# VHH binders against Translation initiation factor 2 subunit alpha (eif2a), part 35

Target 1, 261 residues: Translation initiation factor 2 subunit alpha (eif2a), of Pyrococcus abyssi (q9v0e4)
Amino acid sequence: AREYPEEGEFVVATVKRIHNYGAFLELDEYPGKEAFMHISEVASTWVRNIRDYLKEGQKVVAKVIRVDPRKGHIDLSLRRVTQQQRKAKLQEFKRAQKAENLLKLAAEKLGKDFETAWREVWVPLEEEWGEVYAAFEDAAKDGIDVLKGHVPDEWLPVLKEIIDNYVEVPTVTIDAEFEITVPKPNGVEIIKEALIRARDRANKEKDVEVKFTYLGAPRYRIDITAPDYYKAEEVLESIAEEILRVIKEAGGEATLLRKEK
Key: E = the ipSAE of ESMFold2; O = the ipSAE of OpenDDE; V2 = 0.75 times the mean of E and O plus 0.25 times the DockQ between their complexes.

## First folded at step 23 (VHH; framework vhh_nb_b201)

Design a5 (from a1 with A33T; at its last look DockQ between E and O 0.73; V2 from the best seeds 0.74)
Fold by ESMFold2, look of step 23:
Structure a5 (fold): chain B 261 residues (1-261), chain A 124 residues (1-124)
Amino acid sequence: as target 1 above (261 residues)
Amino acid sequence: QVQLQESGGGLVQAGGSLRLSCAASGDIFRYFTMGWYRQAPGKEREFVAAITSGGSTYYADSVKGRFTISRDNAKNTVYLQMNSLKPEDTAVYYCAADLSGYWFEGTPDEYDYWGQGTQVTVSS
C-alpha cells in the first residue's frame, strides 16, 4: 500500500491555508498528507495575488512535482495540469469514490466493517480490473458471476443487489447514413417498413438502442447505442445487411455511407 | 433506480419565500452530494446550490445570501430555502444527486440522478 504519491502523479487536493508565497493543501487520496504549492506553480501567468486563484476549502487537481518521503515534503503544481488531464483525473476520482460508497453500503448490509470489505473485495477487484468501479460495471453488464472467484462468495448476493440498483451499464453511440431509393409508387412505404422492422428487431437485444432519422430523400441517419464499439459495429453491420437485402428485393437501391475513420 | 421527487414549488410574490424539498428513494442518500439546478424558458440549466455528503455547501453567486441548502439524512431529503425572491428566480427547479459525494465545478454531468422538476414563479 503506497503511503506517498509518485512524482508526476495527478492528485485531488484541498486548499487549507493560503499565504503570499504559496498554499498548503491536504491530499484527499492520501489521508494525513499535506502538500505545498509555491505561488510560481499556481498559474502560467504572473500571479500578483494568490487569492485571485485559490480559495480555502477549494478542491483542485494538481500534479505532484516533488516528493521527499524522509521529510514528508510534497510539492504540487496547478499550472502543469492541462484541462484534459484535470478532467480525466476527476473522472477517475469520482468513480473511485462511487465504488467506495457502494462497498460501504454492501459492508453494512452484511454486518462487516469496511476494513474487511476493503481487503476481501476492494483489493482483489482492483488487482484484476485495475479499477473497482470497472468491475462493478462489468457485473452490471454481464451479471454478478463475473466476480465469482475474485471475491468471497458471501459478498455476491449483496453486491448484486447494490450493483443492480445503483450502477449503470456504460454505453457508446455510433452513427451512419443510408441512401435509399425504391422507384415504385409505394416506395416510401416500403422504405419506412424496412427501417421500422430492422430497428424493432435490433431493439430487442439487451442494452441496444437503434434510431433512424429521416434527413430528406434519399438520406437516412442511423444512431446505434450499445455497450461497446464492437457490439455497436456488429449491430450496424447486421442492420445494413438486412436493409440492403430487403430494399434490393423490392427493386430499390441502398448504400451505407460511413464517415472516414 | 434512484428516484428524486421535488416539491414545494408554486407562485409567490417578489420578496417572498419558498422552501423546496427533494426526497430520494433507496438506502444510499447519505453518500450523495445533492444539488439544485434551475432552468428558465429558453435558457440552459444553471447551477443554484449543492451540499456534499459531508455537509459542505456551495452557491451560485446570483443566490448567495438569499438561498440556503440543507439536508436531513434520516428523511432522505434535501431542502432549498429561498428567501427574498425576485422575478429573475422564476424557473423550473431540479434536484440532482451525485453518488461520489464530492463537489467540484457544479456542472450537470457531475450528477447521476435527476428529478422531474418543480415550477417556481415569482410575480412582480
Scores: ipSAE 0.731, ipTM 0.902, lowest interface PAE 0.9, mean pLDDT 90
Fold by OpenDDE, look of step 23:
Structure a5 (fold): chain B 261 residues (1-261), chain A 124 residues (1-124)
Amino acid sequence: as target 1 above (261 residues)
Amino acid sequence: QVQLQESGGGLVQAGGSLRLSCAASGDIFRYFTMGWYRQAPGKEREFVAAITSGGSTYYADSVKGRFTISRDNAKNTVYLQMNSLKPEDTAVYYCAADLSGYWFEGTPDEYDYWGQGTQVTVSS
């Protein structure tokens, strides 16, 4: 672990003391390090009262604009952080914290200290995946064996238990539309039944969710949530084939409409 | 897979008190930041209070001094003591859990788990 952050780095910090000329913050990712944020770096506009923008105990995402390791000085900026950057950093930070807490639980269950867990599990997974939580997600998706060879085998059973309980499989959502017409007196019922059947069939698959939305005849929206794009597209193809077949057999017409990406 | 179950809601007169409870399943409760949110009819869900895994507490300005959030790790339960209740406190109250153990203002979408909610009605 680095002792100091790098200039240009985004960091999570806690406001500790507020003055008229700036605020002092603790870096949550660098224990024991205090940073300063000048009032001119709090907002892009003129700040009359810094307390309108900051509160003691508040968590912020800030950009490191200066580091002097010799003096132990770290300068932060809030005005130089976009909403997207803030969101991205917070997500990254929370994922790391989640992974850490899961590993702490694993260590406790296995009767090991966290230092051992860090050395035997955290470091190897971070080295291979770049992010420990990503490793856990892969294990959730593809099975615990993806971690085999990277961590001692004794960790695998307890990690599996924890991952299965607390790590959600990442999902992707795609959407499309169907244009469906059945020129029969009971055409609406036929369409409804076809969609329901297709939906229910797809929803039996693990980690797959299909939803239909009526947009007004003859248009129907389909939303598919799946572990990845490949699976989502596979599900869409399967559903489309079924719907087209059933509707055609009923004497109707069905067309899958995809928006250009 | 973690389930949150709220209880303690009901009808109370203005100036009265209620204590809400939220029980969490699983064995990782001590690492959660727990939060309370509320949603009144026709309004957006709003933050009420939060308590981190380290015990730090945070409150909305509208409830500061009246509400107290606490937790019992041995019981996997978070509480919200609501005193001096007002009609404007009427809402469905939701319990939420964040596995990061941290709290960030205005980030309800970052919670990992949510309860079904309990109705609190304060009459004039």
Scores: ipSAE 0.800, ipTM 0.939, lowest interface PAE 0.5, mean pLDDT 93
ESMFold2 (binder alone), look of step 23: mean pLDDT 82; pTM 0.844
ESMFold2, look of step 24: ipSAE 0.686; ipTM 0.881
ESMFold2 (binder alone), look of step 24: mean pLDDT 82; pTM 0.842
OpenDDE, look of step 24: ipSAE 0.793; ipTM 0.939

## First folded at step 24 (VHH; framework vhh_nb_b201)

Design n1 (from z2 with K64E; at its last fold request DockQ between E and O 0.78; V2 from the best seeds 0.78)
Fold by ESMFold2, look of step 24:
Structure n1 (fold): chain B 261 residues (1-261), chain A 124 residues (1-124)
Amino acid sequence: as target 1 above (261 residues)
Amino acid sequence: QVQLQESGGGLVQAGGSLRLSCAASGDIFRYFAMGWYRQAPGKEREFVAAITSGGSTYYADSVEGRFTISRDNAKNTVYLQMNSLKPEDTAVYYCAADLSGYWFEGSPDEYDYWGQGTQVTVSS
């Protein structure tokens, strides 16, 4: 859509040429656009040798610090990108590339060129969901009919096939801790058996995964992965009720602890 | 739903060679970036090599010059040719696939699909 990036935008770029004063990069998301990264923008400390930090062909996440469309100048910074910003941009970039690749496959199967797929599928889904891959995830979770009315009906069967085969249902993970004591000689065995049974029962449910980790007596961590936070909390509540019941019957005590974040 | 199947592991003497293969199910292989990772007992999984959907290759410093990654899109297969093997190369080798088609330096958990692994043992 846009010919030039905006100032402050995080971009994926590929190092093409390295000089002692800086590097020239190609913007992967803006084909044909070249940018410059001055050596002072490569790292937050003094850079003696730019080649200690950059190599030709390397892909980086950089921040756009200046754009002059009239002169065709784009300046990038690596040092102004935090680790969290890099991770977030890479996740965004990869999700966009995954969606594009799935749409290319759909277009190929339907006998359409990608311009048609872009106009008829990408644009409407991006407008409505903000991100095309998010629309695919919703369709994987709730069925292809969530896309009806947003894309031409002829795309729905091929998109359903591709989404069913290649898009994972999004999940969330919560964690909590139990404090469990059983004042008996075999108390640890009783606790382990109770946790294993609760875990194995919960793991029979579709799209639910429960794991226990021993933190050292009397503490145990539980990790629950589920389709959403409401289901995860439901599973946690069910497990907590079972553990409390079983441990109290054995003459012990169990309490649920919450972590600070 | 993509299944990755490694093969070609085994026992070799130091200085020897092995070729690992990883076959992918489905009709989407050409869009994958493919990677090889390895894990020795009690250690974290570490990067070995990657090849993008466009054919660009990347290697860990410890294997560069000795290992070669390649792909055959017609066979839905990625290969790792391992030459000049050393005892320190002993590990379970895993293939991985990233539907974005891109490779970035990062943790093993960035891939969408993983194979089951194949054991490589290099004896002195």
Scores: ipSAE 0.757, ipTM 0.905, lowest interface PAE 0.6, mean pLDDT 90
Fold by OpenDDE, fold request of step 25:
Structure n1 (fold): chain B 261 residues (1-261), chain A 124 residues (1-124)
Amino acid sequence: as target 1 above (261 residues)
Amino acid sequence: QVQLQESGGGLVQAGGSLRLSCAASGDIFRYFAMGWYRQAPGKEREFVAAITSGGSTYYADSVEGRFTISRDNAKNTVYLQMNSLKPEDTAVYYCAADLSGYWFEGSPDEYDYWGQGTQVTVSS
């Protein structure tokens, strides 16, 4: 861990003291470091009263605009942080904290200290994935074996348990539309049954959710949620093949319509 | 999966007090930041109070000085002591958990787990 943040870095900070000319903040990622935010850096507009924008105890994402390690001075800016940057930094920060807490739990369960956990698990995973929580997500998605060779085997069972319990599998959602017609008196029923069967079959798969929405004959929307785009597309293809086949056998016509991305 | 279960809600007269409890399952409670939110009919869910894993507390302005959030890690439970209740406090109160142990802005999307809620009704 670095002693000081770098200029241009986004940091999580807590407002500690507010003055008419600026605020003092503690850097949550750099224990013991205090930073200053001048009133001119609080907002893009003229700030008459800094307390209209900041509250003591408030958590903020700020941009580091100046660092003087010799003097221990750190200057922060709030006005130079976009909403997107704030959100991204917060997410990054929380993911790191989550990963750390999960690892702490793992260490406790194994009777190991956190330093050992850091060395044996955190560092290798960070080096390989760039982010430990990303590694955990991959393990959640693809199985604990993805971590084999990166961490000592003794960690795998406990990590598996923890990941299975506390790490959500990332998901993506895709959509498409079917145009389906069955020129029979019971055509609507045939279509309904075909869609239900296809849906129910797909929904048996782990971490796959398929939903059909009636848009008005002959149009039916399909929404597929899966761990990744590849899986989602695979599911769509499978469903499409089934629907097209079943409808054709019933004397109808079915077409998959996809929007160009 | 972590389950959160709220309790302690009910009907109370204005000026009265209630104590809500939220029990969490699992063995990771000590690392959670815990929060209370509430949702009144026709309104959005709003932040009420939060307590970090380190014990730092945060309150909405509307409840500051009246409500107190606390936690008992040995019991995997977070509490919300509500004093001087007002009709405006009427809502479904939800318990939330953040595995980061950190509280930032109090946005609902920051939390990993939510309870089913407990109804609090304050009569005039």
Scores: ipSAE 0.820, ipTM 0.945, lowest interface PAE 0.5, mean pLDDT 94
ESMFold2 (binder alone), look of step 24: mean pLDDT 81; pTM 0.828
OpenDDE, look of step 24: ipSAE 0.804; ipTM 0.939
ESMFold2, fold request of step 25: ipSAE 0.746, 0.711, 0.743; ipTM 0.908, 0.878, 0.893
ESMFold2 (binder alone), fold request of step 25: mean pLDDT 81, 81, 81; pTM 0.828, 0.833, 0.833
OpenDDE, fold request of step 25: ipSAE 0.814, 0.817; ipTM 0.944, 0.944

Design n2 (from a3 with A33T; at its last look DockQ between E and O 0.80; V2 from the best seeds 0.76)
Fold by OpenDDE, look of step 24:
Structure n2 (fold): chain B 261 residues (1-261), chain A 124 residues (1-124)
Amino acid sequence: as target 1 above (261 residues)
Amino acid sequence: QVQLQESGGGLVQAGGSLRLSCAASGDIFRYFTMHWYRQAPGKEREFVAAITSGGSTYYADSVKGRFTISRDNAKNTVYLQMNSLKPEDTAVYYCAADLSGYWFEGTPDEYDYWGQGTQVTVSS
C-alpha cells in the first residue's frame, strides 16, 4: 500500500473534527493519514454552515485534490465527487472490506495471522484478478479450483467453505417486453398460463430467476437474472420461443421487444 | 447463508421499554456491521441504528438518546434497547448485516442479509 494517496484519487474518509473553515478527516484506506477539507470544497454551492453538510464520525467519499508528502498535507474535496463516482468508490471499498473480512475468517480457522493471509492469499489473488473479491466470486461461480496455483493448497478447503457460505455468485439482470394478444374470450387466461409455464420452467435452472410484470394489455415485462449475460440471453431466447409458440398455437400474436440495460 | 432472526417485539405502553434481539447464524458475525431498520404502515423503511464491527454506534435523530444498540459477539447477537417508547415508534423492526464492517450514512439497502422483522406496537 502506498503511503499517500494520489491527486485525483477517490478515498474513503471519516470526519473527525469540524471547524468553521473546514473539516479534518482521517483516511480509512491510509492509516494514520489525516486530511483537510476546506469549507469551499464541501459543496458546489455556498456553504454557510459546514455542519449542515458534515457530521463528526461521518464516512464520506472524497476526491484528493492536493498532496504534499513533505508536509504531510492532504486536501480533499466533497463537491468534486459525483454520485456515480461516489457509488463506484463505495462499491469498490465495500468489496475490498468484505474480501478482507472473509480472509480474516479464513486465517482464524487455519490458525494463521492476517499477515500470512495477506501474503499467501491476498497478494496473489489481487495480482491475478485485480480484486480479491472478484477472485472469490469466480470461485463461488466456477468452483474453488480456480484459485489453485495462486494460493497455497492448505487455504483451499477453508476458503471453499467460506466462499460457499458467504460469497454470492454474481448475477446479471436483463429485461425485455412482450406484446401479446389472444383474440379469445379466455385470452387473458391463456396468456397467464403461458407466462407462468415459461417462468416456472426457467426458474428451475440454477441461479436463474425470471419475473413477469403486467404493464397493461398487451404489454408484459420480463426480467431475467442470471450468472452472466450469456446465460440471461439464452434464457430469454428460450422463453421467447416458448411464449411465441404457445401464443401462436392459441391463435394469438406475440412479439418480443428487447430492452437492454 | 447467514440467517438473521429478530425477537423481543410486542405491545408496550407509551413511555415503556423493549429490548429487541437479532441472532445471526454462522461464524462470521463479529465482522458484520449490524443495523436496525423499521417500517411503519404506509411508510418507507427507515434507519434506526447501526453498530460496526469495531463497536462504533450510529443512531437516527428520532431515536437518539432513547435507543441503544449493542452487540454480543459470543452470542452472535445484536440488541436494540428501546426506552421511552412513543406511538410513532410503532413499526416492524428489521435487523440487517453488512459484511464490509463499515457504516455509511445514506447507503442504499445493499446489505448482505436481512431478518424477517419483529412487530413493535406502542400504545398511547
Scores: ipSAE 0.789, ipTM 0.937, lowest interface PAE 0.5, mean pLDDT 93
Fold by ESMFold2, look of step 24:
Structure n2 (fold): chain B 261 residues (1-261), chain A 124 residues (1-124)
Amino acid sequence: as target 1 above (261 residues)
Amino acid sequence: QVQLQESGGGLVQAGGSLRLSCAASGDIFRYFTMHWYRQAPGKEREFVAAITSGGSTYYADSVKGRFTISRDNAKNTVYLQMNSLKPEDTAVYYCAADLSGYWFEGTPDEYDYWGQGTQVTVSS
């Protein structure tokens, strides 16, 4: 629905024509809209030759500094974009493009054109979640039913298939350290067996990955990747309880050292 | 979920040619920007070439004019034709995929999928 960007908005634009006094760009996120970037807005220093900074076909993240919808004028700035702002906008843009591409695939599989997919799926999900890809991530994490009532039911099976295949469940990684000793001739084998069993049991859970790294006796590092912090801590607690129990029964000692993060 | 597998690496004399392939699994390849990166021993991984979903191509200065990236969407495969090879081209070559379909100069290596790599060795 928004035909023009807002002043202050960060946009992805493609350089189309370069002149000595500035460049004309197309707004990738606003089809058919052309913008202008004056040479004074290309860099924070004086620009002797604009072609040292821009080339035709280049995609940039720029800040919208003026919009006049009556005249159709849009002015952009590169120099007013920090590296942090550029990275954040690129992440946002790429997530939007990923969601669009997944929706195009869904539309193709359902026999719908993209205009229908945009109206029936994109718009409602963007309105409710603020970002369509975030809706897809919620569906990947909590199941397709989170989308019920927001999109027509006919979309749900194809979206489920595509989301299950191509949308990663957001994950976190935590780490910790164990100190483990077993005062027996075969103590190292006992420790190794206990770690392998705990790791392999935990790795049977969907979207959970556990790795142990030997740091030098008596220290062992554990890395846990899971869908969220609470699940990661739950897995760590479960592994710690198992390791402490098994090692203590074998006549050894095990302690979990404070997490770094 | 998508698997990328490189092939076509090997030993070649300086001045020779080699063609790398990277096959992708699944039915979403046509939306990817496909990339080639390389990493020589003791060096950081560096960009070589990219081809967007729309077919636009980009090259590192060190390979421009000698290497050509191309894609075949029907076969879910991206190619790197390497001509006029030099000993400094010796590296493990990796393919990578970005589901956004776009390419931005100077971006970090934050792609959705990476291959395992294929060794290219160019002898003097």
Scores: ipSAE 0.702, ipTM 0.881, lowest interface PAE 0.9, mean pLDDT 89
ESMFold2 (binder alone), look of step 24: mean pLDDT 82; pTM 0.838

Design n3 (from z2 with S107E; at its last read DockQ between E and O 0.74; V2 from the best seeds 0.77)
Fold by ESMFold2, fold request of step 25:
Structure n3 (fold): chain B 261 residues (1-261), chain A 124 residues (1-124)
Amino acid sequence: as target 1 above (261 residues)
Amino acid sequence: QVQLQESGGGLVQAGGSLRLSCAASGDIFRYFAMGWYRQAPGKEREFVAAITSGGSTYYADSVKGRFTISRDNAKNTVYLQMNSLKPEDTAVYYCAADLSGYWFEGEPDEYDYWGQGTQVTVSS
């Protein structure tokens, strides 16, 4: 962690004191560092009352517009942060805080101080994955052995326990629609059984979830959640092949409706 | 996986008080930021109050001065003391937990864990 932020960096900061000419903030990511936000940098519109925009104790995402390390002076801007930049920074910040909290728990369970956990676990994982929480997600998805060789072996059992309990596997979801008809007295029962069977088979696969939703005869929606887009499409293709075959063998008709960009 | 269980809801006369509790499973509660949200029929879920892992508290303007959020890490429980209740406070109240330990105003409800909710009904 650097002692000072870089110019242009997005930071999380906490409002400490509010004056009519600006506000003083504490940098959450840089311990002991205080920054200033001039009232002209609070909003893109003319600010009549700064307290309409800022409250003591409020946490904001701000852009660092100036750093003077010799005086310890840091200037921040809120107006120069887009909503997209704010959301991206908050996601990054929260993921880092989650990883830090999980590592603190692991260190407590091993009787290690956090500085040791940082050096032995955080640094190597950040170097290899770019982001420690991403390493935890890979371990949740592919098993703790993905961390082997990157952190000392004594950490692996406790990290496995913590990751298994608290880290969700990242997923993507795609959807498509079927049109299905079976011109038999028990046609709806045939369709129901085929959909249930295909869903239950796909749901046995790790990290895959398939749901069917009845949209009104003859339409059915399928939602597929999987670890990545390639896997989701593979599952869709497999299910579609099974459904089209089974329904055609039962004397019906099935069509997969794919949405285009 | 963490389970959150709300309790303490019920029927209350306007002007009355009610205390909600939310108990968390597991050994990680001290790292959570905890939030209370509510949803009335036909409306979107709205923020009520939050307490960070460090103990800082935040409130929606509509409840400031009437509601108090607190936590007891030894009991893995967060509380919402609701005083001076109004019919407009009628809703299902949900407990939520964020493992980052932080709360940011204006953020969508992307909490890591949610409870099932408890009904609060305030009669005129």
Scores: ipSAE 0.755, ipTM 0.909, lowest interface PAE 0.7, mean pLDDT 90
Fold by OpenDDE, fold request of step 25:
Structure n3 (fold): chain B 261 residues (1-261), chain A 124 residues (1-124)
Amino acid sequence: as target 1 above (261 residues)
Amino acid sequence: QVQLQESGGGLVQAGGSLRLSCAASGDIFRYFAMGWYRQAPGKEREFVAAITSGGSTYYADSVKGRFTISRDNAKNTVYLQMNSLKPEDTAVYYCAADLSGYWFEGEPDEYDYWGQGTQVTVSS
C-alpha cells in the first residue's frame, strides 16, 4: 500500500474534528494519515455552517485534491465527488473490506497472522484478479480450485468453507415478456398451468430463479436470475420453447417479446 | 449462510422501554457492522441505529437520546435499548448485518443479511 494517496484519488475518510473553517479527517485506507477539508470544499453551494454537512465520526467519500508528502498535508473535497463516483468508491471499498474480513477469519482459523495471510493469499489473488473479492466470487461460482496454484494449498480448505458460507455467487437478472392467448373457455387456466410448470422446472436448476408476473392479458413478464447472462439466456430459451410448445398444443398462440437494450 | 434473529419486541405504553436483541449465526459476527431499521405500516423502511465493527455508533435524529445500540461479540448479538418510547416508534424492527464492518450515512442500505423483524407497538 502507498504511504500517501494520489491527487485525484477517491478515498474513504472519517470526520474527526470540525471547525468553522473546515474539518480534519482520517483516511481509512491510509492509516495514520490525517487530511483537511476546507469549508469551501464541503459543498458546491455556499456553506454557512459546516456542521450542517458534516458530523464527527461520519464516513465520507472524498476526492484528494492536494498532497504534500513533505509536509504531510492532504486536502480533500466533498463537492468534487459525484454521486456515481461516491457509489462506485463505496462499492469498491466495501468489497475490499469484506474480502479482508473473510481473510482475517481464514487466518484465525488456520492459526496464522494476518500478515502471513496478506502475503500468501491477498497479494497473489490481487495480482491475478485485480480484486481479492472477485477471486472469492469466482471461487464461490466455479469452485475453490480456481484459487489452486495461486495460494498455498493449506489455505484452500478454510477458504472454501468461508467462501461457501459468506460469499454470494454473483447473479444477473434478465427479463422478457410473453404474449399468450388461448381461445378456450379454460384458456386462462391453461396458460397459468403452462407458466407454473415451466417456472417450477427451471427453478429446480441450481442458482436459477424464475418468476412470472401477470401484466394483464395477454401479457406476462418473466424475470430470470442466474449466475451469468449465458445461463440466464439459456434458461429463457428453454422456458420459451416449452411455453410456446405447450400453448401451441393447446390451440393457442405464444410469442416471446424482448426489448432490445 | 448467516441468519439474523430478532427478539424483544412487543406491546409497550408510551414512555416505556424495550430492549431488542438480534442474534447472528456463524463465526464472523465480530467483523459485521450491525444496524437496526424499522418499517411502519404504509411507510418506507428507515434507519434507526448502527454500530460498526469498531464500535462506532450512529443514530437517526428521531431516536437520539432515547435509543442505544450496543453489541456483544461473545454472544454474536446486537442490542437496541429503546427508552422513552413514543407511538410513532411503532413499527417492525429489522436487524441487518454488513460484512464490510462499516456504516455510511445517506446510502441505500445494502446489507449482506437481514432478519425477519420483530414487532414493536407503542400505545398512547
Scores: ipSAE 0.823, ipTM 0.944, lowest interface PAE 0.5, mean pLDDT 93
ESMFold2, look of step 24: ipSAE 0.754; ipTM 0.903
ESMFold2 (binder alone), look of step 24: mean pLDDT 81; pTM 0.829
OpenDDE, look of step 24: ipSAE 0.811; ipTM 0.942
ESMFold2, fold request of step 25: ipSAE 0.745, 0.716; ipTM 0.902, 0.883
ESMFold2 (binder alone), fold request of step 25: mean pLDDT 81, 81, 80; pTM 0.828, 0.830, 0.825
OpenDDE, fold request of step 25: ipSAE 0.821, 0.819; ipTM 0.944, 0.942
ESMFold2, last read: ipSAE 0.743, 0.743, 0.731; ipTM 0.903, 0.900, 0.895
ESMFold2 (binder alone), last read: mean pLDDT 81, 81, 82; pTM 0.827, 0.829, 0.844
OpenDDE, last read: ipSAE 0.820, 0.821, 0.821; ipTM 0.943, 0.943, 0.943

